# VHH binders against q9x234: the designs that were tried, part 3

Target 1, 288 residues: q9x234
Amino acid sequence: RTFSEEIKEELVNVPFGSREEVISELLGFIKARGDLDVKSRHIVFSLHSFAASRRLLNLMKYLSKPVSEIIVEKSHNIKKRYIKITAEYSESFMVIEPFFDVALFVSFLRGLFLSGGSMTNPRYHYHLEINLFEEETLALTRKSLKDFFNINAGIIELRNTRKLYIKSIKDILVFLEAIGVQRKLEEIDRIVTERKVIGDVNRTVNFIEANAIRTANSTARQIRAIELIKENMGLENLPEDLRRVALVRLRNKELSLRELGKKLNLTKSQIYSKLKRIIKIAERFGDV
Below, E stands for the ipSAE of ESMFold2; O stands for the ipSAE of OpenDDE; V2 stands for 0.75 times the mean of E and O plus 0.25 times the DockQ between their complexes.

## First folded at step 1 (VHH)

Design c01 (framework vhh_8cml_1)
Fold by ESMFold2-Fast, scan of step 1:
Structure c01 (fold): chain B 288 residues (1-288), chain A 124 residues (1-124)
Amino acid sequence: as target 1 above (288 residues)
Amino acid sequence: EVQLVESGGGLVQPGGSLRLSCAASGFTFSSYAMGWFRQAPGQEREFVALISRSGGSTDYSDSAKGRFTISRDNAKNTVYLQMNSLKPEDTGVYFCAARKGYSWYRSPSDYDYWGQGTQVTVSS
C-alpha cells in the first residue's frame, strides 16, 4: 500500500458524529469525486482508494441511502484501477454549509482528503495535496483552512487539474490531526525528528503565534456576542441550554472549551456548537 | 481522575534559577502535548513553552527563548520547565497544561487539562 492509502485506512475508523457532520463528510466526497448524471438522477463516484470506497459506503449506510452499483474498473488512459460507486442523488446532500462551523469543516476536509487527497512519504519530502476542480469550493476551502487552523495552503492550476497543496510539515500535521489521523502522526513525527538538522530547529513559531491571535479573537468574539444579546435581548430569552453556556463563558473567560464542558457536563464539540448558535443570534444586533 | 500537579515554584532573586515539575496522572501522558503557561497579577494567562508528545519538538514565547528549557520524561509522566536568568517580569503563577494530539496551540482555550498552578516570585 502507498503511504496515502495507509493514512486513509486509519480514517475509515473515525467514529461518526452528528448527522450534519456525516452529511458534510459526504459533501467532501461529492465535491472532489462526485459526477451527477442528470438523466438518471444519480451521483457516480470514481475513487482510486479502497479505504475511501469503504468509508463512502459506511457514510451512505449511516444515512440510509442505497448504493445502486459498485464496479471495479481499469482506466483506459491510465494504468490505475478505480472503484465506481453509483448512488441516487438526494437534495439532502447539499443542505450543509461546511465553511462556517469547525466540526462541519473538519468532516468536509476528511471527505475531500479521502476522495481527492494524497500525501508524499515524509522520508522523501513534505507534500500534501487535494484535487479539487471547482474554483469557488477550492477558494472557500483554502480560506477556511487559514481561518480555523492557520494553515497556509497553495494552489496549483494545470490545464485539466486544480490542486490545493500544503508543504509545511507543521501545517500537514495539524491538517492530518484535524481530520482524525492518530497513529500515522506518530510515524510522521518520528521521521521528522530523524531528519532534524544539527541544532534544535523550532518548526512551529510563526504558525503558533498567528494561531494564538486567531484563537484569542475567537474567544473575544464569543464574549462580544453574549454581551450583545445581554444588552439587546436579555440572556433570559435564550433557550435554556444556550443561556447556561453563555453564563458559564462570561464567568470563565479564561477557560478552554473542554473545561467549560466539564462545568456543564458537555463535550468540547457540544460547547462549540452552542457558542456558534449564540454568535448567529447576536449577528442581528451588531458586528460579531 | 485526571490530575496535573505542579511543584518547584518559590521566591528567587533576579538572575536566579528555578526548575518546575508537573506530574500527570489519570490519562495516557505520551498521547498529549504539554505546555507551560503563566499569569501575572491583573493579566491574562500567557503562553511560555510547549513540547510535543515525543519530546522531539519544542516551542517558546519570545520572552522565554534562550532562558527557559522545556523537557519531558514519558516514563515518569512528568514535564519540566528549567528557568534560568529570571527577571522580575517572570513573576506569576505557572500552570502546566495538556492537549491531546499534534496541534501546536499557544492559546489557553485549546488545552484539555490544567494544573492548579505554582507561584514564582522574582524580587530582590
Scores: ipSAE 0.011, ipTM 0.351, lowest interface PAE 9.6, mean pLDDT 81

Design c02 (framework vhh_8cml_1)
Fold by ESMFold2-Fast, scan of step 1:
Structure c02 (fold): chain B 288 residues (1-288), chain A 125 residues (1-125)
Amino acid sequence: as target 1 above (288 residues)
Amino acid sequence: EVQLVESGGGLVQPGGSLRLSCAASGRTFSSYAMGWFRQAPGQEREFVALISWSGGSTDYSDSAKGRFTISRDNAKNTVYLQMNSLKPEDTGVYFCAAKTYPRGYVLTAKEYDYWGQGTQVTVSS
């Protein structure tokens, strides 16, 4: 099962609160994946998660609402299973404002996440997203996340679809805790710690290696240039200032440009300019 | 920021009706959930009724349920409390209160950011 599905499995067992909280969670299901047909008095849910389907059925049972379930075969190209659930529409589902208080809001978020949410495995990227098609509902959800939990959510627009996303690991952890994730939250903390240690090691190795190669290649190029001049024209045929630099570089292959400059009473910039001129002279005798 | 002014209080006989109004001044009225609280002499402020910023959700104390109706007119920046079948126990100073929406519990006075001065309601024969 996917990482998202493992989180959703845990959410199936969150205890029911008040009737208003149950209705708020159902509204979250509707806003993310439900199609309302007011004229026929039906709501159709198209869910990709078995955990979300079980939770939805439990919500409907609590509200004493009849439902039917149809499992649709894998689509031709994507090979995903869809669970189609049809329930009788009730106006009582729509009277609750999910932004009214914190308990109603977290119930609404749980429904949204179960129905239309996903989270990337934190071993790879820190990313949580929720499908939210209605612009007003998306704006209110984003504002309530900020106001209640100081969560900074962004918006992605793809074709005719809108998504709310969270990229900060701190905000993701607050979000998951708010909707009722417990066991999986501790697992995520451990993964984040492991990833941070591995990332720090890899960054340090890459930085040291790149700098060593750059320095070695620069010094080697300078020495090769001086040797080519020595072989083809003789160092005595260089201008006095360049000859002095060439000789000091050959005697002190391990020194930095700054340290080399100290021996000749030259700045790093001055010695670099003279070495660049030496390399240019050497180019006529071979690859440098 | 919002400033609240209550009106419509008065003396009424048991079984009578009163309509309280709360006029809000400020740019953000439609962003606030609005509540009514009351306080009798020697008692703490108690919750009476609440309406969400859009007017789509309401809540009432057990003593008010079925007798009182809260409503709002966002175009007029006003919230109302229609009180029917008044009883002597309803006597008190009625306060209009506003809280930033969305935000915390709505039934505790400390959750409300702005308060009116109050209007006296007396139910007596």
Scores: ipSAE 0.000, ipTM 0.118, lowest interface PAE 15.5, mean pLDDT 76

Design c03 (framework vhh_8cml_1)
Fold by ESMFold2-Fast, scan of step 1:
Structure c03 (fold): chain B 288 residues (1-288), chain A 122 residues (1-122)
Amino acid sequence: as target 1 above (288 residues)
Amino acid sequence: EVQLVESGGGLVQPGGSLRLSCAASGFTFSRYAMGWFRQAPGQEREFVALISSSGGSTDYSDSAKGRFTISRDNAKNTVYLQMNSLKPEDTGVYFCAAGLKWYTGSYRYDYWGQGTQVTVSS
């Protein structure tokens, strides 16, 4: 089950308010996923969410509006499916004005989100979007989000799609609370907090681990080189400066180049250069 | 329409008490932390008290601690500030604010009332 579907499952159980609020929520379903066939006097809902379908059926039952069929159809992609609900056209679906009253607007937003909305799991990305094809309705929805809730929504318009989106976690939380999300809102807060803490910890640990591995590999190579020289040539046959470095490295396998340098009164660069020369000499005797 | 409406302000003598109320409408009150702030003429708005969404935790400014008590009634969509042992320095306009916990652990105050005047003078 997707993260969006989990949110929508919670919204199925939001109590119904006034009749006008129920109609406003239904209008949200219509604007995001409804299509009017005036000739046959039907309205068709094509929904990708089973939770949204259940909520729509509950709304229609509350309003005493019959549904003519419920089917599941496969889209072009065999992994995608949608639920098709057909209901008789009613003029009462279109007479509500959801943009000038906060309770009606909240109900409208819930319908929009259920029928055409999605949210990315906040573990990966902060993104909430709603498909909303009618330009005037999209503009009024964006303005009402700003006016009622101080939510800043953006618009994406492509040839065959038009979307309203919210990328700020603060605005997403306000939006979800407004439409009736409670338990999932607490989970999102927890994930955001954990992601920040775990992300910071993981980044720090990975950086330390990477540095330690590089240092350990470099040290192991240096020790192997010195051992090869010891076995094949004898350390006493190294130049005096290289012999001193080789002996101190073998005696102090855990020390950094800077720490080794301090023992010999040499800079990190000088120690590095001498160890590099030792490795080059060892190449004559095997893999280093 | 989101509204926070403060009431209970007035004129009181030093050492007196006042109980402020803030009635909330147009949002899910039980999901928001509620705070009280005050502003004296020519001064910046300052924090007074905060209560968590559940009522399980409270916080107070140093000047309010021990004298003021914040409480809430989620069934009535109302937050209260009981002010005891009032001082002339407590004079100001008292504002109610609704805050959603920011994901960094602080609060963003999205809704503000218009304020109620509290005057402490002899």
Scores: ipSAE 0.000, ipTM 0.104, lowest interface PAE 22.6, mean pLDDT 77

Design c04 (framework vhh_8cml_1)
Fold by ESMFold2-Fast, scan of step 1:
Structure c04 (fold): chain B 288 residues (1-288), chain A 121 residues (1-121)
Amino acid sequence: as target 1 above (288 residues)
Amino acid sequence: EVQLVESGGGLVQPGGSLRLSCAASGFTFSSYAMGWFRQAPGQEREFVALISYSGGRTDYSDSAKGRFTISRDNAKNTVYLQMNSLKPEDTGVYFCAAHPWYKSGTQFDYWGQGTQVTVSS
């Protein structure tokens, strides 16, 4: 399974709070991946996560709202399975305002992440994103992340799509802990830090900061390797495919491997492989 | 009014055990990471243990690892420190402290007045 799915599997068993919290979590599912058919009074959810589907069914059962149809479909071109769940629309699903109360907001975020969120494996880079199509909801979610959790989320708009994203490992860890991730946090901590942290006045904050530094160091290692090659042999002496990757990396220090790949018409895996080769070449000239 | 009240300190012989409690009031306990710190006479305050707001993450000083366990009960607004295999160097005043998990930085917002732990024969 994907790293995102493993996180979502842990969230399936988060205990239910108040009725209002359960409705707030359901609202998150609706805002990210619910299509309302007003005429027939149904909501259709199209979910890529089996874990998210199980959680949604549990929420509906808790609220005594029956599901009328469940269909599992498979896409040939994208090689993805997704689940369609059809349920009756209720006005009560839309009356919760999750932006002014931290418990309601946390439940809302959990629903959003389960239905429309993803996180890249932190072994490669730090990136968490949530698809949110409604501008006002996206803006309020970003503001509440800042107000309640001091999380600095970015917004990216593409043709007919909107995303909320978090790239700081510190903010990602705060986000995941807020929505109820526990066991996966330990795994993330093992992946993202090699440093031994000695006792300090606030070890949780220092640990998050150390992980953020490790992320910056991963990108810095790539840049350092490219600079060593530039200084000692010249980038023009790299194979053309590696030279193109090196130049794009240097010009776009903030971009993820996936975004770098998009600029070069390469997959994330292909960019990673080429950067790994660049680092190996640089090892002969110094520490990388 | 914010209050943190520690209890459970006392005199024990080396190798003994103590369980410290810290009762919190006046703030939303479940939104705060909780820590234990200690201070011996003539020395600076030292970090001992930390637990995240949800209890999903804990951390310990090198001297506490394997001997101490931090836990919390959000329903009771209480954080605990179970101390086993106590040594004379564990002697000090033990303080409970609260850090809002949604704020960056290393400063703890709230501190208790402390409870004395003495390990001697």
Scores: ipSAE 0.000, ipTM 0.156, lowest interface PAE 17.1, mean pLDDT 78

Design c05 (framework vhh_8cml_1)
Fold by ESMFold2-Fast, scan of step 1:
Structure c05 (fold): chain B 288 residues (1-288), chain A 120 residues (1-120)
Amino acid sequence: as target 1 above (288 residues)
Amino acid sequence: EVQLVESGGGLVQPGGSLRLSCAASGFTFSKYAMGWFRQAPGQEREFVALISRSGGSTDYSDSAKGRFTISRDNAKNTVYLQMNSLKPEDTGVYFCAAGYPYWSTRYDYWGQGTQVTVSS
């Protein structure tokens, strides 16, 4: 099973509220994946989720609306299974305005997500999306997500695809909680916590180690250069400004360039420049 | 007013044990993940242990695994750190931190810290 399907399985068990809430949830199913044939007065649902199919059948049963056909088929293009459900169209399905009442809107979102939504496993990345092709419904859904829940949803609009998406883990968790997810919220929070802790520890260790190695290599190179000059030429044969820097570095191997500069009343840049000249001189006597 | 107050620190011999407590007030404790961090003299603050809002999940630094245990009591608004087999390297100021569950690894509130010294 996919991660989305596990979430949808939990949603099947959300208790029914008022009749208006049940109709609002059904409207969500229609807007995401319902194909309305006005002439024959039928709605055809093509669902990839068995959980969503069970929930839809329960909604239809609650409303005493007959289902005329249930078929399980494989897509010819991808060979994925989908469930085709055909139900009689009723004008009562379209009477509800789910955008102005939070309880109706929550029910509508649950239907949208069950019918046309998916979420990537948060172990890999944070992404929730819903297929929603009607421009007006998409705009109202986005606005109501912002107004009721302070969720900032983005829009992807391509040639044959229109989607709402949420990429902020905070907003995804608010969305899932609103539609009735409970157990999976705890699992997602655990995954997010574990991922961040592992990432923070690994980044901190790598940062400390890399910085220590860079500093040690720089200091070691400077000392090696000074020792080569001392052995082959004598420090007394350096220009006086370089000789002073060489002597202070040898006496204070653990100090930073800034701290060395303070001992000689020089800036970090001035110390660096003089050490660079010392290294250049040492190149005559060996590999530095 | 949000407060996190650490206690239980002190001086202990190597191989000894200490139990740290962090009392929380001014926010809904059961909605926050809780963590312990420490800072040794001259070093950066480092992660020690984390516990989820329900207490069902815990995480530890490599140095703390097998020696330290984090726990919480949501009825008392308190998080604990049981520290066993203490080493001189465990010396430092120990901080309690609270992060909201919907971004559980983000720490919104911090305590002032309690000193732990492991020495003879």
Scores: ipSAE 0.000, ipTM 0.125, lowest interface PAE 18.4, mean pLDDT 78

Design c06 (framework vhh_8cml_1; at its last look DockQ between E and O 0.01; V2 from the best seeds 0.00; counts 0 for: pae E 17.1 > 2, off the site)
Fold by ESMFold2, look of step 2:
Structure c06 (fold): chain B 288 residues (1-288), chain A 124 residues (1-124)
Amino acid sequence: as target 1 above (288 residues)
Amino acid sequence: EVQLVESGGGLVQPGGSLRLSCAASGFTFSSYAMGWFRQAPGQEREFVALISGSGGYTDYSDSAKGRFTISRDNAKNTVYLQMNSLKPEDTGVYFCAARRSYFGTWKPSDYDYWGQGTQVTVSS
């Protein structure tokens, strides 16, 4: 198995979140490897990873969308196995907007990586890439990687392909953590440490510290937004569902989105979506 | 048959406001990104604003940021451009455009359908 396939095997087991998150992950598969036929109302996926194929089938089963055909082929022009999966197309797959909600965006990235991504074994070289031909989707993905995660991705353009790539090991680790990799992150960190001077722990500390800082900054932005609304509009004038979230966030400043969801009987994605709406409202009254 | 029909243009004083509407028919509206472009005489069509199929993503030209707001109502198959704090430089014919992809662009050549345009004149 390749290093990429080992990562993809771990991703198969990432728990499903909200239905919106599952559709966002499916959209990642569609944008990277889906051939859409609107007339027949089918999508044909061409995958070279058995793990990706299993994940796709799990997504389609969750969405109650029939898979009409599964074919395993060896390409005549390239000596690799391809798995072709034909599934029902739905316009509902296209209503998801992955670039404005971090939970949806990470689900979208997971789908992109599973279907069209690869990573070089870090023992040899630091390189992660995603084949993503559609220019606009690629540009928005790159922008959102920067906006949400401060990841500096590059673009490679060739005659019949476009790729998004990441070469910084720090950025690669952030990317993999965001899409749900856990055990392989620990393995990669050990490999990186092994390649460096013995006893150098500064990179591990910086990774943990940067992750904590990103979480704190997100919470601070949320609190600032709620305070702006309180000062300029009054929390009572928010829709009931948003008011509940705002109050619980203010009273529980140290809780993660997951923990907030437990208090409100909402998923992490639902909580984040409501907080995003709160921030958008607050932006009418000042810098958040 | 695809149709895009703009309305809401007119003459307005500097500092005034207008709301443009574009009624769409003949395609699955929510699957198409929409854009507003404008054209002054002798100029190329200039990007003003874009909005994704669901309305969740928007972007604006530098001249429109902070003054204009694009929105859409997919139940009414209509896209809007709210224009505030209008300046003489905003004078031109405003076109709505539809793209077969979920996300819009700033490039006029990427749009598949165009309206006839509505005149906006900002003069003292």
Scores: ipSAE 0.000, ipTM 0.129, lowest interface PAE 17.1, mean pLDDT 80
Fold by ESMFold2-Fast, scan of step 1:
Structure c06 (fold): chain B 288 residues (1-288), chain A 124 residues (1-124)
Amino acid sequence: as target 1 above (288 residues)
Amino acid sequence: EVQLVESGGGLVQPGGSLRLSCAASGFTFSSYAMGWFRQAPGQEREFVALISGSGGYTDYSDSAKGRFTISRDNAKNTVYLQMNSLKPEDTGVYFCAARRSYFGTWKPSDYDYWGQGTQVTVSS
């Protein structure tokens, strides 16, 4: 199963609150994935998630008085299976204002996520998104996420579709907990911890490798310069201070500039300057 | 039985450092977020820092950010608060607290279990 489906499986068994909360959750389903047919008085849901389908049926069962008929159809194509649910339309589905009360808003978010939400496996990217096609509903949902939970959601528009997204792991965890995720929060937290450790190790290794390569290239260039001088003019013809540095570098190829400085009672800066002059002299005799 | 036991408090000079520890027992430690709160005389408990169950997420109050570091060792059932650059304003009783939820980290009422506290005094 996908990571999103595993999260949605956990949401199926979230206890029902008030009737208004159940209607608010259903409104979330409608806003993300429902097509309203006013003429036939039906709402058609086309859901990719089996978990979301089971939750929707449980909501409709709870609302038995405003729901007269539920039809479940399964279709299969070579790549993807869909569950098509047709439910009786009721005006009570649309009277709830989910943006001004936290309990109604949480229920609304659960419905939105179940119907039109997805989360990338946090091993790869921190990304949660929800389909929301109506501009006003999108704007109000974004505002209420900020006002109730301090969640900063962004907007993606891809062709004729609109999505809310959350990329902050802190905000994703708060969002998932608010809608009723528990066990998956622990798994996500562990993955985040593993990624931080791996990231820290990789950054450290990359830094060490870059420094080692730079140092090896510098040392190799210094040694080539000294060898060129040795072959073309003889080290004895260097100024005494440069000759001393050249000899110590050749004898101690593994030492840092600071360690070389200790042997000659010179600072790292002084050693660097003298090696730079040696390289400049060597340029007369070849490529260094 | 659930128990949280703080240690490491004491008297320190301004600019000094202290490391607080909280030993937990009686619950599945790695499944709980752990927080530190403090309370000055005559004031309400205020949030200091939080760490998630596996340590993947941390949060700090504005007063603690950059000076304090929260960490945990799940093998030892212990949470720590490293406090650096201490100021007289940091004086108070420091409480360890456990919560199941990530939401409302700054509210004492969101925490399920509390320790008895350890006194931190920053003075000359």
Scores: ipSAE 0.107, ipTM 0.545, lowest interface PAE 5.4, mean pLDDT 81
Fold by OpenDDE, look of step 2:
Structure c06 (fold): chain B 288 residues (1-288), chain A 124 residues (1-124)
Amino acid sequence: as target 1 above (288 residues)
Amino acid sequence: EVQLVESGGGLVQPGGSLRLSCAASGFTFSSYAMGWFRQAPGQEREFVALISGSGGYTDYSDSAKGRFTISRDNAKNTVYLQMNSLKPEDTGVYFCAARRSYFGTWKPSDYDYWGQGTQVTVSS
């Protein structure tokens, strides 16, 4: 069971509103997954979700519209079940204008999402999409999302497919809440929170590691420099102040510059300056 | 006739609390998002809080977050703003507004109906 299907299952039990709202929801199904057979005057819904199918049947029942046929096709791909629901077409379904009333629009969105929508598990990435082929409906839906909910939805046009998508987790939550999702929102919120925490931890760890590496590299360079001087010139030939620092650094390879300073009664800056001079001297003998 | 009537404003000391109410009539209350705005003297009207028609979604300005709570009772056609930890900078006229949208927006221009406002003064 996919994350999307779990959401859709919850939506099956959303209470019906007014008759107009129910028709508006049905219109969502029609626009997203309804095919009109002009010859037979039937509409065929092709759905991939059992939950969506159940909801559609409940809507039809409520409207006293008989379903003539239900076919479940098993695709070779275990992941794609096709449910075809056939019903008599009624022009009365098309007279609803879902874009001028927020209640109708919400119902319409519910139908769209159930029939043609999907959401990625927020553990991986934030993405909600609705397949909607009709360009006008897509444009109106996008506009209404902005107008009624301040949701910024995008449109993707592929070879034979048009999609409306929402990427903002905030907007996704608003969308889901609007169409009647409740329980699943809590789960999503937890997941989002967890991701944030993980992200913060990772950033912190990366920062710590990066700093550790930098420090280690710096220390290693200092040690190499001192060793190079020892081999080529001898530490006894260094100025007294540099020699002291060099010896302490060799004996205390794990200490920070600040800690070295404490041992020598010098500031971090003074230690740094002296080590820099040591490195410069070492460079006379080779790469440090 | 659409009417929004604010109440609950007054004078309070810094750190004090007020609860504003807005009684709505003349429209289907549950179908409208409700918002609170405020306007200080010489300043533009600014967003404070909004609540969706169902009450399931709320949003706040940065200044209001953590201190203010918007709520509604659809049975009473009333929206509320609980204001805690009030500051002098919270002083102004507070307006109730309604929008024929489920969640509303931060933009005053998007709201359809407005109340006359209630004065909130925070002063020592």
Scores: ipSAE 0.006, ipTM 0.271, lowest interface PAE 9.5, mean pLDDT 87
ESMFold2 (binder alone), look of step 2: mean pLDDT 84; pTM 0.853

Design c07 (framework vhh_8cml_1)
Fold by ESMFold2-Fast, scan of step 1:
Structure c07 (fold): chain B 288 residues (1-288), chain A 120 residues (1-120)
Amino acid sequence: as target 1 above (288 residues)
Amino acid sequence: EVQLVESGGGLVQPGGSLRLSCAASGFTFSRYAMGWFRQAPGQEREFVALISKSGGSTDYSDSAKGRFTISRDNAKNTVYLQMNSLKPEDTGVYFCAVGYYGWSPKFDYWGQGTQVTVSS
């Protein structure tokens, strides 16, 4: 179970508020993961989180919206397990404006995070992101995060993908609390405290010891990323150059990047770049 | 039934301009984002530009930024692509498509396209 999935599991149990709040949460699911079939007037949700799928079905039940199909499939492009849920589309739900009322906005954010969000394990990296394709919705979401919660979110834009991200641990904690996370906040606080303790130790010990601790944590993160890819899409679906690096790292967990590079005739810089790309791919499936 | 009809393509010299139009029918146009994609000979179809349902937000590929402008007229159910400073690399069939919500933006409804050729 990934760190993101653990957070999402807690969110499944958040009590429903008003009907408008439930509709606002559904809108969040639609904006992050709802693909509208215009011909049949159906919304197709392709969810990689089982917790998010359970929450969506609970929302649909509360709103008395029938679900026409539930299929567990592998992705066409990546052999990854996902849940495909098909439901009838109602244009009336798209008229809700979740950006000007805090209760509607936090419900909207919860839906966005459940369906399109992920958080990296704070032991390794402070990063929370939400996939959000519509530029206008993304811009309004970023503005409302700033206006209601003083959260400074950034935007990553790739050719056919848009992401809203939060890098500050303080802002991440505010975000998670706003959408209804409680128990996981205590765990994150403990992890942040542990990292500060390690940082304080590193500042008082010599560089050799500090570098050894950082290298061990970096290696552990690389291995978790590769295992996450193996479990969710299969290593055979990585580009050949990344697949070779992943396999060599898994077989040689104790080797330095320089030593791994020697086995593949790559420089330390080249192998580091490829491992960084592997970690980025793994973020699609959960926390590393 | 969803129908998309592109027009405005043609042959132009490098540095020239073209304005593409896409007339949409069979769905509530004002509720959907619209996009332009292109496909060059021997290449995969690539993203060019996107416009939000209201027209308030736009996005462009790196190759299109600063040269192309996407716009829409919801009263006429039409999306446009103004192309300036055209280059030979812009040659291809241009398709308009209905945009969807979600993490993996998909454009499943395509017109038949309009040919743009940039050559001397």
Scores: ipSAE 0.000, ipTM 0.165, lowest interface PAE 14.1, mean pLDDT 77

